# Ledger of designs, part 10: VHH binders against F-box protein At1g48060

Target 1, 365 residues: F-box protein At1g48060, of Arabidopsis thaliana (Mouse-ear cress) (q9lnf6)
Amino acid sequence: MKPQEEEEKNENMARKRSKSSSSLSIPLDIATDIFLRLPAKSVVRFSCVAKHWSSITTAPYFTNSFETRPNLLFFFKEADRFFVVTVPKPNRRPNESVSHTSSQILDSYQTPYPKHSCFTIKTESVHGLICFQRGTKPIVWNPTMRKFKPLRKPDKSWESLTVFLGYDPLERTHKVVAMPCDKASDECRILTLGSADQESWRTVKTNYKHHPSRGNRKNNYGPCRCINGVLYYLAEIDRHRLIGKFAFLGHSNVKNSLPMWVLEGEKKGEWSTYNFLPLSHYDRRLEFHFKLIGITNDGELIYVPNTVFKTFEVIYIDPIRKTFSLVKYEGVADKGFRQRNGLGEDKPLRGIQYSPNHVETLLSL
Below, E stands for the ipSAE of ESMFold2; O stands for the ipSAE of OpenDDE; V2 stands for 0.75 times the mean of E and O plus 0.25 times the DockQ between their complexes.

## First folded at step 1 (VHH)

Design X2 (framework vhh_8cml_1; at its last look DockQ between E and O 0.16; V2 from the best seeds 0.00; counts 0 for: pae E 17.0 > 2, placed apart)
Fold by ESMFold2, look of step 19:
Structure X2 (fold): chain B 365 residues (1-365), chain A 125 residues (1-125)
Amino acid sequence: as target 1 above (365 residues)
Amino acid sequence: EVQLVESGGGLVQPGGSLRLSCAASGFTFSDYAMGWFRQAPGQEREFVALISGSGGSTDYSDSAKGRFTISRDNAKNTVYLQMNSLKPEDTGVYFCAADSGLYEWYTSPESYDYWGQGTQVTVSS
């Protein structure tokens, strides 16, 4: 018998014994695959039922591998309650340039309203987390796990700041970046989420003093984008804008396009300007009733109604493929939803905030 | 329907005082920061004062500091602007505005969600 054959027999014998001993339980690989396919709320519920299920769903491999399709998150507060609703993004239909459809919401919940929180200045949803701030204290939110985590102020001497949220795919960690925004500065603070022992801000000095862009409260979009571990944000040095930028609001008088800057490729310092059809191209009345709130990861413009009363419709426009989709979402804003949630029937929902591109995450804060 | 209704404007001599009021309805008043802006003829609206939803934080324009005091009564859904030592430069239409945040960059009129119709303040000898 050859050494390879002897070693192979020993490995086969170990495999037989393992199969025999595991005939009384579900193999870990199969159980893990089953849980990875469930909705996040189901995973949370089942992980509370038995300790061995919790061992699977809390393991770092499972937590880092669990992902859902991106969707649109919207939220608002009423009295002492905070309401969160998740709606699905419509599927693109290759043979249809104009679409009117109806869809159900994916999930909704309410929770006690965190006192003194301001949610109009927020980051985009980055790998399932959203960062807000109250004054100079950043607040991280995991909508899936329904948890808020306030962070220590980056610097007690700063009277104002801008926060950004990023994700490092190599370390598999979120980074919170804070910069002072009342004066140009060459100094920022970075905090890595998930440090079990302590929250610590480290100081990073940039090559230039600059003024980072603050959030725009009325347009409900973040001041930055994180793409493949690179945080891009709008900044100003001596009135020159640097470090990748784009704007949804036009600074031109053209009526048939929205100017927008799009970074193409990885070429340093090269930019393209694209003109897209405005909402009025499809129906001039829509401009008075809908507002642009963001872009999906696949490049679709998202318009939401200015007022949400008895119905909730969202418009998705792909400006390159020139498609238009209007989706009416059922199960929100209607009488049934209002009664289930103790909301008034005779007034619009107010103060609604939106986060496109939200995925569900089981990460613990 | 959200409504902001200003009152208390009028004619006053230089050095005089006025107290503006803004009655709010149609939203949870204590959750909104309130601001006062003014607009002289032919000019853009400019920031005067703001107060947080709880009333714990205030801010003022340079021209208002030391002369104007913003306050609110959340039980009556009303925000006030006490204006003392008035100058002819204070003449204009004063607007009440509401928003959901209180930060330095929220002194721009574009950042506010709701506006009143305004009340005229005229300071003349």
Scores: ipSAE 0.000, ipTM 0.127, lowest interface PAE 17.0, mean pLDDT 70
Fold by ESMFold2-Fast, scan of step 1:
Structure X2 (fold): chain B 365 residues (1-365), chain A 125 residues (1-125)
Amino acid sequence: as target 1 above (365 residues)
Amino acid sequence: EVQLVESGGGLVQPGGSLRLSCAASGFTFSDYAMGWFRQAPGQEREFVALISGSGGSTDYSDSAKGRFTISRDNAKNTVYLQMNSLKPEDTGVYFCAADSGLYEWYTSPESYDYWGQGTQVTVSS
């Protein structure tokens, strides 16, 4: 196939120019080590410059080893344009309020999807990827690479479903898991990302019939996480009206038999692990203006404004030490931000979605 | 083994007509809704028309209503798009697509399971 356009010709010319101007040859293992320490934007740029560098940055070892420190990612859509903002976690002492000016990364690009949003129901960020749900069809998103991958429907007969995204640390692959949520079921569909064969959904049975819970769009807060290859989510069993069960996603040598286990929990007990102090304990005004969106990998609660107009402030709470930190991110949502990005100044930013613990990944979809 | 093969495209003058065909193989044709999409130069792929598996329901984009007619022959595993009163704005590559479910997202390309490679339609004098 020869899909050549002016863009491909210009890219090839740039690569030839870069190779002809380079007088230094670095061993692959040293170059790989250097690239693993660079920011994602730098790695992407170098990947476009020379064939031997592209070979390093697209190799499975490199893509499986490259992840940045976790940041808070939020995104929103205005018309046909996507706006993605990443901001770092504050590096200050507890109970200190700070302003942060220089570490937010803004990206914006056209989306391939129509104005009707598939972006309001999503998984948490798992090793750099997020999975959206549009009706019964999952869409995997890599914010770093600006790539969207629609997946086939997991089951043609399911009228509604819940999608989870997990990561298998032994195989170093992402797994998309789908289950029906309109009835109790012991059946799930699993798809592994990474190859043509992995675009096929396979059926796996769980040990119990259950109703998985979907994330709450109003609060931008979902009840599921993937930690070290184990998928945790809320579920219920119809007959017992019990809420608060967790499932584990494991490896199996039996074909189409991925072991999943469900932990029983009392309906009020599941979230008692964190002592949620009311925001009014710190400042009464805050209880009317902020909402919980998630928990950092360090166990801190993340609160964001109910409305993002001309300022963007994030509250981090350590529930164990019971400490409060307010971070104001300068240059986010303000007049300068809006003018630079062609946004109106008279209305709050709408449809904002949040993803705590986001890392950058170069994984090809 | 699944294939969708479009044909019938070509060059036509404004006001002219073309009939596109899409031959399907490798799946149970009558179980699939069939859609036509087009992509103009420098533009995104957009919905044109849809027909349900039984042929009992059809839908069209606003630009296609009154000018285009979608139909199917399940005995021949073929879907058709009759295009009348063609305009320069109709120029583009026309794609045939199959979806096993007729859902509210059928105007979105991402909802479809199988795609053909497309056939070029050029409307110019």
Scores: ipSAE 0.000, ipTM 0.130, lowest interface PAE 20.3, mean pLDDT 68
Fold by OpenDDE, look of step 19:
Structure X2 (fold): chain B 365 residues (1-365), chain A 125 residues (1-125)
Amino acid sequence: as target 1 above (365 residues)
Amino acid sequence: EVQLVESGGGLVQPGGSLRLSCAASGFTFSDYAMGWFRQAPGQEREFVALISGSGGSTDYSDSAKGRFTISRDNAKNTVYLQMNSLKPEDTGVYFCAADSGLYEWYTSPESYDYWGQGTQVTVSS
């Protein structure tokens, strides 16, 4: 029996054993179905109301089945507060070359700023989790659950390292991968999340010594992307830059072009380079006010404002279809938002960090 | 032309204090987060402190926490680093840096747009 069938059997057996408690007003299957249809925020709230509901929402079968649409998450620090905001990606309007739309926020909250945490984004959102790195220590964050998990240093001897976050679709587990970046190395450390109190770094060797890149905020979309359980990242091997299989947007020294690397075909490992039009092509004035932060799963470039005052606008550009979409998100940075959150009226929001393609997960860290 | 000019460095005894200043010109100062980095001999440049454009948010390295205070005066286009309880390990060249927006990688020198020439801080008995 394939390991997957045994896990499904064990999950099904766990589901069957939970059926025997006669005293539940709502059958477990019905309750599960209901919760799977609720927003993550609602599920979290319900889990706080009753232990029985918490048992459902924390069960692996439930957490693994819970799926949300990719959204744009952003967060910032103000004084001793940590603000987190989720906004929806608007639907594409295929028939419009240029569009201006308005959208509401999906969720927002604030928490005390963790005193011992540095919120430097190191990884993209991977199946609902984000990994930060402060020095040599990774921190995993679940924005939905509002939980942070600091991790131990991967190797005591490492002085400079980079951290990646991946998801294994077979095991249905998140994995944190650490590599030294000061020296060419064939060693990496992997930590699997969710394994009880005994999370340890496993040593894995690569086929060749290489220098993984930490990425450049100005020139790169990101240092790493996880696709179907495979981590694609930039690294230097023997003075040659290897670009991982997914589209890395880099600033070319060439004026007026945005180079993108696209992996052509899963099997052939061939990379193609495409030059896309910069934001200035659409409006020269926007180039000074907006910054590229990444690409959506559906292939739209995401531009965010350099400075946020009274309005929060995001630009989505499909470089292939040559479509331009400006989305104004209501309820962000406006007077109401500021008042509700105890923010000053005349102060710009600064230090906003963005996580595109963010999905919600109920995974307990 | 963008300029960042550090000052205030010098020789101090352990337990002493210094106040560094960085005067900025050539850009809209309030639009930039300002950071301090330091580089000890033979070491890599490391993050010390950051302050947001508005001055409302700050962050520190673990070594700087509780001892150092970053502040800014936007009217004077100046960022400051008050360093108290200095230790020999704090010896190095201190650099002022400007970051145009996102706090992504703010602990990495590569994320900053502009840099000063640095000021020497020496803590020795």
Scores: ipSAE 0.023, ipTM 0.325, lowest interface PAE 5.5, mean pLDDT 80
ESMFold2 (binder alone), look of step 19: mean pLDDT 83; pTM 0.835

Design X3 (framework vhh_6qgx_2; at its last look DockQ between E and O 0.02; V2 from the best seeds 0.00; counts 0 for: pae E 13.7 > 2, placed apart)
Fold by ESMFold2-Fast, scan of step 1:
Structure X3 (fold): chain B 365 residues (1-365), chain A 124 residues (1-124)
Amino acid sequence: as target 1 above (365 residues)
Amino acid sequence: QVQLVESGGGLVQAGGSLRLSCAASGFTFSSYAMAWFRRAPGKEREFVAAISWSGGSTFYTDSVKGRFTISRDHAKNTVSLQMNSLRPEDTAVYYCAAGPSYEYFTDSSAYDYWGQGTRVTVSA
């Protein structure tokens, strides 16, 4: 069976299920189970057709159960259009160094550039959502649902701020954390997404006056991570670098203080060179054309091109097994993509951005 | 030891074809951009064609566009230049070079490794 034939067969099966639901009363738990097994696109499509399906796919228990495996998210702006591409990690053998073309052709969508017209700061993808920042106004983005949600300013007196996105596994909600970054402060603002009553900013104090570290934009691995309801971020007090830790576990149970640790033995960009083979081990020219953007859940380093011209390629390095994989993807940046989208054939793609470890979510914004 | 060894040069009549080959050894070939430069009698070395480290992007000087085709074979560690519709003005020593990506492909000073060259003579 060819991939197109398999795709048509899958659509036919989904169509049968859709017809069945329109003529039959299906128990909620069975309907939920069926939808959890469908691709995100199919779930979105069918939820638009029937009131019962829409109530299932927007329910918190369903959205919190529907997550795909992590993928690389690639996006860019050309003219007045915003392009979004989900890049799956290819299957590869653990001890094999390979250069190959991915068997999976990339799927992309485009949307008019949102009226939230300037994206200045981007958080990591956290349980399917990404947070952008326009000046002092955070904007939450769901790439799967193709929705942007601007939030109110965390504090009208703050001239500059840094935004972090986290997930509370006990409450099963996203939390947005904002901190001033123009001067040392012991205050942050937190907002819980989803509930109208919780979409107001509340104040939490840290145990020390500090400001989050903005880092060097040349280094594309960020100074923050959210793990099991705990946000970790780099901070500075009197030129000393610290790791800030904020736990936001539970519906109303957020810790009001941030314990901090001094980062000893850490230097900008030095850690990866010492513990892992650097990209220059393979070739020094790769470091001019690729940048490290993160690590997969399997422990592989992800390197992406600084510019995207006629081809789109990603490097995956397993630092423990010392394997190098260069993967070429079809469907984006190539001549066919450019022609059908009215893009210049010899111009690099503009405003390219990447997000590692993105999972799809059906969370309504 | 890094080596680039060109072959395939020779004498050809105007309108004829030649295929140049460059065999690379001593470095990770798949990580390097490859290019061909030429030096005509009495002239400076000039860019002819380049291919990115992945083979996905190719660039040509205007005078050879549509006549020359650059390609690479990662399994054999070779880069090739297929030259069609040759003109007397194409007479030069052709050099294989390894170095930068497509972003700096026309700058000869950006290339780290060079072959010794192969001579191409096109008679009128």
Scores: ipSAE 0.000, ipTM 0.183, lowest interface PAE 16.6, mean pLDDT 69
Fold by ESMFold2, look of step 19:
Structure X3 (fold): chain B 365 residues (1-365), chain A 124 residues (1-124)
Amino acid sequence: as target 1 above (365 residues)
Amino acid sequence: QVQLVESGGGLVQAGGSLRLSCAASGFTFSSYAMAWFRRAPGKEREFVAAISWSGGSTFYTDSVKGRFTISRDHAKNTVSLQMNSLRPEDTAVYYCAAGPSYEYFTDSSAYDYWGQGTRVTVSA
């Protein structure tokens, strides 16, 4: 076996562009956009605490925007091959507080891996696309169409960057956003996919000189979300946290609760913190093998194994209803899968990356 | 090249203490759970203790609970086993292992990296 490509490792946390005149308050139209970007369960939960937000979240156009059911993608590299597995999110069983079920994977395949790409530095899946990077060169991936598309560097003078992927629902186009990650800047670069023939990066000024905040994990972009044409990410202005955090997924050192930060709006002056029970609350042995990777569009926490040997299991927890679901997925990691793919039978799969909330797209890159 | 190297074994009298250490290299240490197994003369390898990738959870076989403590140091890429109140039945070759799944963490066949072993002898 040959070593994996040298990785350009970045610790990045991201903050979506902020809007402000002089006060840093969040206007009503921006608050509406923020709530449209949250999972449905989060929207319902937060609308119960403020009548102002309830008027936004109950409008018909708002509720029509949340009809979706994505799946979980997991992938790993061995030698110069890239292995991709798609698993369905389980159907809800609201009358069961604890369940252990089995399910079948939807698809699996392997494909040649783009040389010198860092698969551990990636975006979330946004309308069916994921973005990696090779040094300072972004690479867009469509897992459905099994294609990778390298993009030109956003700026030849940049020595480091953080890349985000967004979707503009009015134009029906994906946008790749790049920011320098080692210095604060009031400029970013944006490239619109689907305007093939040029792949031009354009400069966009932000209202604040900032840079993305680093997360607790090396080689990731940090937590971010794209909601109805708006990217939300963590950032700093002059090393002060003035832009605010919209969500913060768990911290491994916190045993009794996992904090989640939600943007409440500037009128209140403070972020609301919501704490979730840690995985060890449900079964102390689970922390041994599982890590939190995100939240489904339905508001469930997703825990995945750090390594995969003979079985592949995923844990889904609804933190509001306090339900626990462990799903064993058949057709991956077992002897048949390993033989079909030329994988070692006595070794765990390693370097596994996950993308929750992946929706299939036929978009041509 | 992946390598796990145990040290700290030796001869000790019953009731004594010993600290085993395992130095890891050649892989991303912080992504793996770590475990200790042991093999007594003429017997099969058995599970002793395990520690999660974060260090937040530990698990012990019943015969060593309260006497042995497993710990890990991410800065030094080491896992250790502090063995107190040693008994003659603890005599074995102790092995460091990496990489178990949730369902199989006590099963030696589920681990993909193993050390050479370090001998512990406890005299009566």
Scores: ipSAE 0.000, ipTM 0.303, lowest interface PAE 13.7, mean pLDDT 69
Fold by OpenDDE, look of step 19:
Structure X3 (fold): chain B 365 residues (1-365), chain A 124 residues (1-124)
Amino acid sequence: as target 1 above (365 residues)
Amino acid sequence: QVQLVESGGGLVQAGGSLRLSCAASGFTFSSYAMAWFRRAPGKEREFVAAISWSGGSTFYTDSVKGRFTISRDHAKNTVSLQMNSLRPEDTAVYYCAAGPSYEYFTDSSAYDYWGQGTRVTVSA
């Protein structure tokens, strides 16, 4: 057992010993166990009821142990309101080549549109957090806690920058990485979330001057992916598009193929290229109405609608197994949803942004 | 409250000039890129020009390059669009917007704040 694991165990044991205040009807260990088994929404609610419970649910040992299933998160702005919806990824049906299913939403809420926020998705969901960018300032968002944390500009001199969100599995910390994107540079700024100085950007040099891509909001899986603590992103080096170790679902200009980069083996860092069938192969009519937004953790391509009217449908395609699943999510954009949220019945939902593989975190920003 | 108030629109003859101004309030002006969009009758809103937060970088749609100049004044929290050599096809409602960094300048959906617009009419 590495000394760091013993120290964490000892600190966790020491913290367990000190709060034996006699007056708690439920022992701390039992309470912890109970909370770890509850939905995130319930845990948050309980945290609001009693300070004692809040102390448990905000403790690092608890937040680090809290695990949820990856889901699909989508959000949109309407007037002065920000709408957030979580829908479940259906289980695979391995024996069915084509399936149509219905699912209910897991959670939905609205909040006032945060002032001074741009909700252009800059990063994928990384261990429950999403990073946006407002001009040259990053904004970290915890959808579960419904909290936004604006960050300082990484460098005052930067006119244009891109922001990535990563997670360090060793330190168990989120890191925001910023790079200039208007010029080739070997400089990056790293901010560690949860640190005592959460506003301090550390300067790190890269091995090469490069121009990171910010991606295309309309058509891209995302400009960056964090895998086991490593950020993979698209960048240009010396006018050569070096696809960094990016599982890039590139829009092939080739109408008939979907090129995909797959990381082969966690240890060797080798990438393979695959050409998969486009959505039009399965149904030509869908190609104009759906866009690729990413890949599920279990390897399914996720296609979402460009515009949502009365129904919300998502397509999951396993490119290897060549399976097609259309999932209709109920309770979204329907009459009930619209009435509850004060939305017009005939107005399409526009500007919807999606985050695949979203897990919930109770991390306080 | 966030406000973007456009002014300077009007009727002008082809070949003439106009200067549009947008006064910003209720947000940190220096933190935002500023842009001008326009919507012609029967057409969709289109990007015209953008200026970075510092004013060091400017961007234009091809059709206005060399004719239009975007500028900003941090002391006054204003962005301006000098429009020269106006053409009938420049007839539109012009909107001021505050929003994103460089890569998203042309994406209207990336802008956080919008003005009400000022009408520019160029007669033949």
Scores: ipSAE 0.000, ipTM 0.262, lowest interface PAE 13.1, mean pLDDT 80
ESMFold2 (binder alone), look of step 19: mean pLDDT 86; pTM 0.880

